VH-VL binders against q8ixk2r445to577. Designs and how they scored, part 45

Target 1, 133 residues: q8ixk2r445to577
Amino acid sequence: FFGMLQNKGLTDYCFDYNPPDENQIVGHQVILYLCHGMGQNQFFEYTSQKEIRYNTHQPEGCIAVEAGMDTLIMHLCEETAPENQKFILQEDGSLFHEQSKKCVQAARKESSDSFVPLLRDCTNSDHQKWFFK

## First folded at step 16 (VH-VL)

Design n23
Fold by OpenDDE, look of step 18:
Structure n23 (fold): chain C 133 residues (1-133), chain A 120 residues (1-120), chain B 107 residues (1-107)
Amino acid sequence: as target 1 above (133 residues)
Amino acid sequence: EVTLKESGPALVKPTQTLTLTCTFSGFSLSKHGVGVGWIRQPPGKALEWLANIYWRDTKYYNPSLKNRLTISKDTSKNQVVLTMTNMDPVDTATYYCARIPYGDYYFDYWGQGTMVTVSS
Amino acid sequence: DIQMTQSPSSLSASVGDRVTITCLASQDISDFLAWYQQKPGKAPKLLIYDASNLESGVPSRFSGSGSGTDYTLTISSLQPEDFATYYCQQHDNRPLTFGGGTKVEIK
C-alpha cells in the first residue's frame, strides 16, 4: 500500500511530513494535515516489513515511536525493521503499533488547531482508522 | 461573524421530497477542513444527525436515512443543500444546518433552524 | 452505532447550585465528546468539545470532564441564564449521535 495515508475520522486529513531540511529527513514529528498530496510530504508506503516508509527521499525514512513517547517520529529505515518501527495496518483500518500495543489515533494537538497522529489505547474510533488513497 | 440560515418549505406532503438550503456567511467551504452538517430535532425530542459535507465535497450520511438523503454544496454561493425523499409525518422536525471545524464531527455554529411539518 | 445515554433526563436546581450532567457512551469514544446548550425555540449552542475544551466565549463556570465511556458536564455555579436543555454528542464515530438531553429547570 502506498499514497496518502488518510484518516477516517478527521475528514480529509492525512499523514504529513515536512522536514525543515530535505537532506536531513529524520528526527521530526509526523503530523496530520489536509490531504493534498503535494511536495511529496504526504506520500507513504506500508511495506511487508510492517514499516510506514517515507520513501520519496533518500535515504528512506521510516516512522518510529521512541521510548516513552506517543508521537510518531521519522527515523531512517533499516535493513531489518526495528521493533519500534513495526505497525500493523489491519483490515478494519486500525493502525496498530506492535511494540507499544497501541493504535495510531488522529488527535488534536493541545490547545491548537493542528493535528497529529498519537498512540492511544486501541478503540473502535474512526480517528484510529486509516486508509491509503 | 459566522452565521447560518436554513430555508425551505415549512410544509411538505407525505412521499414528497424536502429540499432545504443552508446559506452561510463568515466562512467558506473553500476553506480547507471546514464542513457543514444537517441536524434535525423533532418537537420535544433529541437531536439527530443527518449528513455532513466538507470542503472537498466529502459527504457523510446517517446510515438510517442514507438512501433518502443527498447533500451538496455551492461554494460560490455559500450554500449547502439537503434533499430528503419520501417524507413522512415522522420526519416532522426542526432542521438545522451547522458548521463543522477542522474536518471534525462537532458543530460550533448553528443556524436558527427551520421547522418542517410533514402532513397531508 | 454509539448510543449516548444522558442522565438525568431532568433536574431542578437553584441559582448558585453546582450542577452535574452525565453522558455515558456505549463504547469508548476517546474523549471525542461535545456538549451543547439549547434554550426553548433556539438552536443548540456549543459549550465543550473534545470532552474538556471550552468553546470560545463560553463562561468558565462550564467545564467538561471524563474519559472512556463516562463524561460529565459541570456548571460550577448555576446562573439564571443557564436554565436550558443540555445535550452531549459523541464526535468520535459516524453516525454522529446525541444524548437524550438533560433539562435543567429552576427549583
Scores: ipSAE 0.919, ipTM 0.959, lowest interface PAE 0.5, mean pLDDT 96
Fold by OpenDDE, fold request of step 19:
Structure n23 (fold): chain C 133 residues (1-133), chain A 120 residues (1-120), chain B 107 residues (1-107)
Amino acid sequence: as target 1 above (133 residues)
Amino acid sequence: EVTLKESGPALVKPTQTLTLTCTFSGFSLSKHGVGVGWIRQPPGKALEWLANIYWRDTKYYNPSLKNRLTISKDTSKNQVVLTMTNMDPVDTATYYCARIPYGDYYFDYWGQGTMVTVSS
Amino acid sequence: DIQMTQSPSSLSASVGDRVTITCLASQDISDFLAWYQQKPGKAPKLLIYDASNLESGVPSRFSGSGSGTDYTLTISSLQPEDFATYYCQQHDNRPLTFGGGTKVEIK
């Protein structure tokens, strides 16, 4: 699967990653933004290694969850996907993080009108359901 | 200032099609990830969601009424139109259009509502 | 569909009273709950979204709390203009659904 990764509950919002430096793409948080498909900052790939890859840049980035965190951070992809970079995109659209045993949920940032994907306890929320478009 | 206003017939005969228009100002469906929804309320009863439309023309309908509802937008006119077929006296209600912020499912600004009576 | 059950359906209170209204969802709605105020002959007015976020311009005497399936609207000190009907609405899953309403009347 590849393309824009769009949320069901937060209508017309997609995974978005726009690093300040295109030559240094790691270390920043993945956010949610209006789906537009412009540029390459909303193009992701779900791989057979259960990675969510930001593969429009070299070296390729992979979304990871750092210890003790609930945010999605861009790391470098590895030959063998590390455990903190493994996600299961289920048939019902839920995006499950294997290591934390939590689901990715579209969430509003505190005291703002900005949105981010965060790890939360898994529910039947539309905000935890995702699809590639 | 955000405003919405519903317009359409006050009286509809059974089996006829209802067409309601929502005209709004203070925002645009081309900006801010905004949407517009329709909600109805029978006299003395609770609220019922009907349909949503968003800036990218994404549309959602209440499944219980989906086969009867069509929602559309004209961004250039700042209008959203709702059509409902095969009207019945049970559909008598005040119909509201309301703004949806940021691709969400709640309504932050409402029109004054328009009463629609279905009767022979 | 998610059913929203409000309680009580009506209550009588006096100015200055603390008023509490409860909304129970048939399933976990992940804090995606809104509260509205409606006066006779008027459209609903948004008070709270995301269970506890106060809408701009709404008096601070209104507050929302809860999680999972159970949510509460609180008016800390009832004012004369607060006599109205209040509705909860889940904004987590389609179809969107409202509670049956709670009428707050003057004692």
Scores: ipSAE 0.925, ipTM 0.962, lowest interface PAE 0.5, mean pLDDT 96
Fold by ESMFold2, fold request of step 19:
Structure n23 (fold): chain C 133 residues (1-133), chain A 120 residues (1-120), chain B 107 residues (1-107)
Amino acid sequence: as target 1 above (133 residues)
Amino acid sequence: EVTLKESGPALVKPTQTLTLTCTFSGFSLSKHGVGVGWIRQPPGKALEWLANIYWRDTKYYNPSLKNRLTISKDTSKNQVVLTMTNMDPVDTATYYCARIPYGDYYFDYWGQGTMVTVSS
Amino acid sequence: DIQMTQSPSSLSASVGDRVTITCLASQDISDFLAWYQQKPGKAPKLLIYDASNLESGVPSRFSGSGSGTDYTLTISSLQPEDFATYYCQQHDNRPLTFGGGTKVEIK
C-alpha cells in the first residue's frame, strides 16, 4: 500500500514526518497532521516486509518503536527488517506492532491540541484503525 | 465567539421530509479540522446522534436510520443542512446542531435546539 | 454498537456534597469519553473530553476519571447551579452513543 496513512477515528488526520534537518531524517517522532497531500511529508509505503517506509527521500526511513517506548520514530530501513520495524496492517484496519504486541492509536499529545501515533493495548477503537488513501 | 442556530419547521406530517438548517458563526467549515454534527433528543429521553459533516466534506451517518439522512454544507453561507425522509411520530424530538473540534467525534458547542413534532 | 449505561438514573444531594456519576461502556473505549451537562430547557454543554480533560471555562470542581469500560464524573462540592441532567458519550467508535442520563437534584 502507498499514499497517506489516515486515521478512522480522527477524521482527515494522517501520519506526517517533518524532520527539522532533511539531512538527518533519523531519530525524530512521527506525528499526526491534517491530511493535505502537499509536499512529501505525508507519503508512506507499507511493504511486503511489514515496514512503514517514509518513501520520498534517500536514504529511506522506516518507522520503528524502540524497546520499552511507545513513540513511533524514524530509523533507517535495512535489508532485512528489524523486529522493531515490523507492523501488521490487519483487515480491520488495526496497525499491530509485532515486537511489542501493541496497536497504533491516534493520541492527544499531553495537554496540547496536537496529535501523535502511540502504541497502546489493542482495542476495537476507531482511533486504532488506519487506512491508505 | 462560536454560535450555532437551528432553523426549520416546528410541525411536519408523517411521511414528509424534514429539512433543518444549522447557521453558525465564529468558525468556518472551509478551513482546518472542524465539523458539524446533528443530534436529536426525544422529549424526556436520551440524546441520539444523527450525522456528521467535516470541513473536507467527509460525512458519517447513524446506520440505524437506514439512509433516511442526507447532510450537506454551504461553506460560503456558514450553513449545514440535514434532511430526514419519511418522518414518523417516533421522530418527534428536539434537534441540535453542534460543532466538532478536530476530526474527532465529540461536540464542544451546541445550538439552542429546535423542537420538531411529527403528527397528523 | 457501544452501549453506554449510566448510574444512578437520578440522585439528590445537598450543596457542598461530593457527587459521583458512573458510566459503563459495553466494550473498552480507550478513554474516548465525553461528559455533558444539560440544564432544563437548554442544550447540552461539554464538560469533559478524553475521559479526564476539562473543557475551557468549566469549573474545576468537575473532574473525570476511569479507563477501559468504567468511567466516573465527580463534582467535588455541589453548587446550586449544578442542578442538571448529566450525559456521558463515547467518542471512540461510530455510531456515536450516549448514556441514558443522570438527573442531579439539589436537596
Scores: ipSAE 0.682, ipTM 0.899, lowest interface PAE 1.5, mean pLDDT 91
Fold by ESMFold2, fold request of step 19:
Structure n23 (fold): chain C 133 residues (1-133), chain A 120 residues (1-120), chain B 107 residues (1-107)
Amino acid sequence: as target 1 above (133 residues)
Amino acid sequence: EVTLKESGPALVKPTQTLTLTCTFSGFSLSKHGVGVGWIRQPPGKALEWLANIYWRDTKYYNPSLKNRLTISKDTSKNQVVLTMTNMDPVDTATYYCARIPYGDYYFDYWGQGTMVTVSS
Amino acid sequence: DIQMTQSPSSLSASVGDRVTITCLASQDISDFLAWYQQKPGKAPKLLIYDASNLESGVPSRFSGSGSGTDYTLTISSLQPEDFATYYCQQHDNRPLTFGGGTKVEIK
């Protein structure tokens, strides 16, 4: 339930959160970066409320997707998880966003060398499979 | 410039173990999220994926050949080694090594290939 | 395992023609498709990745399109150096699988 959240189809890439302002962790996009395990940027907790928490910082952040959007953005965690912060990590490794009914996929930013997690229609793609390490 | 070159025996007898070496330059398997894969092509036939190895030593094998294949790397020599046991005449093919950019499953630079014939 | 069905198996075309080659996947591959060119006696060369992204140094007459299970490589104006066999490869799931190839003959 805690560690680096890695992608199956993009080998050795992890969820990473690197906000430009270390004192304001809300409102920035989660990215994918080469897994390294150094510092606090790549450690997340999957909670019993179905949250993906960035809890190495106070106040704690929870990953959310705003209505009509496909990007994963950091929000403040709440006592009761709101619907847009609920993800189901399935036994097959798919990461399902309940409100949108879409799955998290490792995606290239256009033709760049940069990668981000985005919501896409659910498929059996290895790029939609995730695991903690 | 990125280059890869396959080396190994041109002729192998049935039941022997094949050892192929991929020597590359212009990149390193010590950093940068890259990998090297092996692909073969029987004469006049389609390409068949064999195995991948990535910079942090993650390895994937074609499950139809898994018990016959071993892939390893020597980062100090810029080499990747593939061994394939119990060779059979149906394994006659050109064997390629190729670079995998990022952690993905496609191949951006290929070696020239080495023809391996399995015959008594 | 994802089966890749490539068509046609061969074709003949004139210099300047628009050529299309199709690749059908046995399941949705989420645009994770690569195209390779292989000239006689040489190794494959990457043309396209992620269905439509042109690899650096590849001439702009090559393009890729499609989605889901149905993908196409297009050569907008065939050149004499485009004589080759073309292969698709899904990079969506392990095991990695290739199409059977399309031989393009000029003249």
Scores: ipSAE 0.729, ipTM 0.908, lowest interface PAE 1.2, mean pLDDT 92
Fold by ESMFold2, fold request of step 19:
Structure n23 (fold): chain C 133 residues (1-133), chain A 120 residues (1-120), chain B 107 residues (1-107)
Amino acid sequence: as target 1 above (133 residues)
Amino acid sequence: EVTLKESGPALVKPTQTLTLTCTFSGFSLSKHGVGVGWIRQPPGKALEWLANIYWRDTKYYNPSLKNRLTISKDTSKNQVVLTMTNMDPVDTATYYCARIPYGDYYFDYWGQGTMVTVSS
Amino acid sequence: DIQMTQSPSSLSASVGDRVTITCLASQDISDFLAWYQQKPGKAPKLLIYDASNLESGVPSRFSGSGSGTDYTLTISSLQPEDFATYYCQQHDNRPLTFGGGTKVEIK
């Protein structure tokens, strides 16, 4: 699957990656932003290795969650996907992180008006449902 | 200042189609990434969600009423329009429009409401 | 559909009382719970979203708490302007559903 990864419960919001330095794509947090499809920030690929790739840039980035953390951070993709970069996009739209056994949820970033995808205990929430468009 | 105001007929006859207009100011469905929803409240009873429309024209309907509801927007007029077909006396209620922030499902600003009575 | 059960359906209280209203969801709603205040003849007013976040301009005597299926609105010291009907609403899943309301009356 390739395209904009959209949230069901936060309507017209998409995975977005906007690192402050285009030459350093590693280590910054993935956010949610209004879907617009302009530029490179909102296009991701879901691969047969269960990766969510930011592949409009070289070297390619893969979304990861570091041990003990809830945030989705950009790492470099590897030839064999590390366990912390594996997500299952299930038939019901839930996005399951295998290593942590948690699901990706659209969440408000602390006290801001900004939103980010975060790991949470899996529920049937529309805010934990995702689809490519 | 965010405001919303409902307009439409106060009386409709059974089987007629109700058309309600929500006119709003202080925000735009073309600029702010928000939505507008419709909610009704029968006299003395709880609130019931009807439909939502969002910035990119995404629409959601209460499935118990989906065949009867149509929601649309005219961003140049700052208006959202709800139509509800085949009105019945049980549809007698106050109808509200309300703003939805962030593409979510809750309502942060409400219109004053308009009472619609369905009777002969 | 997620059913929202509010309790009590009504209560009487005096100015200064601590008031607690409960909302029970038929399934885990992941803290996506809003509270509204509605005075007679008026539209609802948003008090709380995301279970515990106060809407701008809402007095700090209002607080929301809970998780999973069980949520609570608390008014720490009831004021004369707080006599109203209060509704919960889950904003977790479509269709959007409201509780039956809790009428708070002056004793």
Scores: ipSAE 0.709, ipTM 0.901, lowest interface PAE 1.3, mean pLDDT 92

Design n23
Fold by OpenDDE, fold request of step 19:
Structure n23 (fold): chain C 133 residues (1-133), chain A 120 residues (1-120), chain B 107 residues (1-107)
Amino acid sequence: as target 1 above (133 residues)
Amino acid sequence: EVTLKESGPALVKPTQTLTLTCTFSGFSLSKHGVGVGWIRQPPGKALEWLANIYWRDTKYYNPSLKNRLTISKDTSKNQVVLTMTNMDPVDTATYYCARIPYGDYYFDYWGQGTMVTVSS
Amino acid sequence: DIQMTQSPSSLSASVGDRVTITCLASQDISDFLAWYQQKPGKAPKLLIYDASNLESGVPSRFSGSGSGTDYTLTISSLQPEDFATYYCQQHDNRPLTFGGGTKVEIK
């Protein structure tokens, strides 16, 4: 699966990553933004290693969850995907993080009009459903 | 300033099709993650969601009424149209259109509503 | 579908009173809950979204709280203009569903 990773509940919002430096793509938080399908900010790949890969740059980035965090941070991909980079995109659209046992949910950033994907307890929320488009 | 206004017939006969138009200003359905939804309210009763349409032409319908509903937009005219087929007296209600912010599922600005009576 | 149950269906209160309205969802709606105020012959007005976020222009005497399935709208000090019917609405799942409403009347 590849393309824009779009949320069901937060309609027409997609995973978005725009690092300040194109030569240093790691260390920043993945956000949600209006799906526009332009540029390199919204194209991701779900790999056979269960990674959500940002492969528009070299070296390639993979979404990771750092210890104690509920945000999605871009790390470098590794030859063998580390446990904190493994996600299961389930048939029902839920995006499950194996290590934390939580689901990725579209959420409003506190006291703002911006949105981010956050790890939350798994529910039937439309905001936890994702699909590639 | 955001405004919405519903327009359409006040009286519809049973089995006929209702066509309502929502004309809005202060925002655009061409961008910004905005949507427009329709909600109805029978006299003295609670609110019922009917359908949503968003800036990318994404459409959602209440499954209980899906086969009867069609929602569309004309971005250039700042209008959203709702059609509802096979009207019945039970469909008598005030029909509202309302704005949806940020691709969400709640409504931050509402039209004044238009009363639609279904009667022979 | 998610059922939203409001309580009470109606209440009588006086100006200055603290008023609380409860909304119970049939399942966890993850704080995706909105509150509306509706006066007779008028359209609903958004008060709160995401369970506790006060909509711009809404008086601070209104507040929302809760989590999971249980949510509450609170009016800290009821004002004359607050006599109305209030509705909760879950904005977590389609189809979108509203509570049955709570009518706040003058005592």
Scores: ipSAE 0.925, ipTM 0.961, lowest interface PAE 0.5, mean pLDDT 96

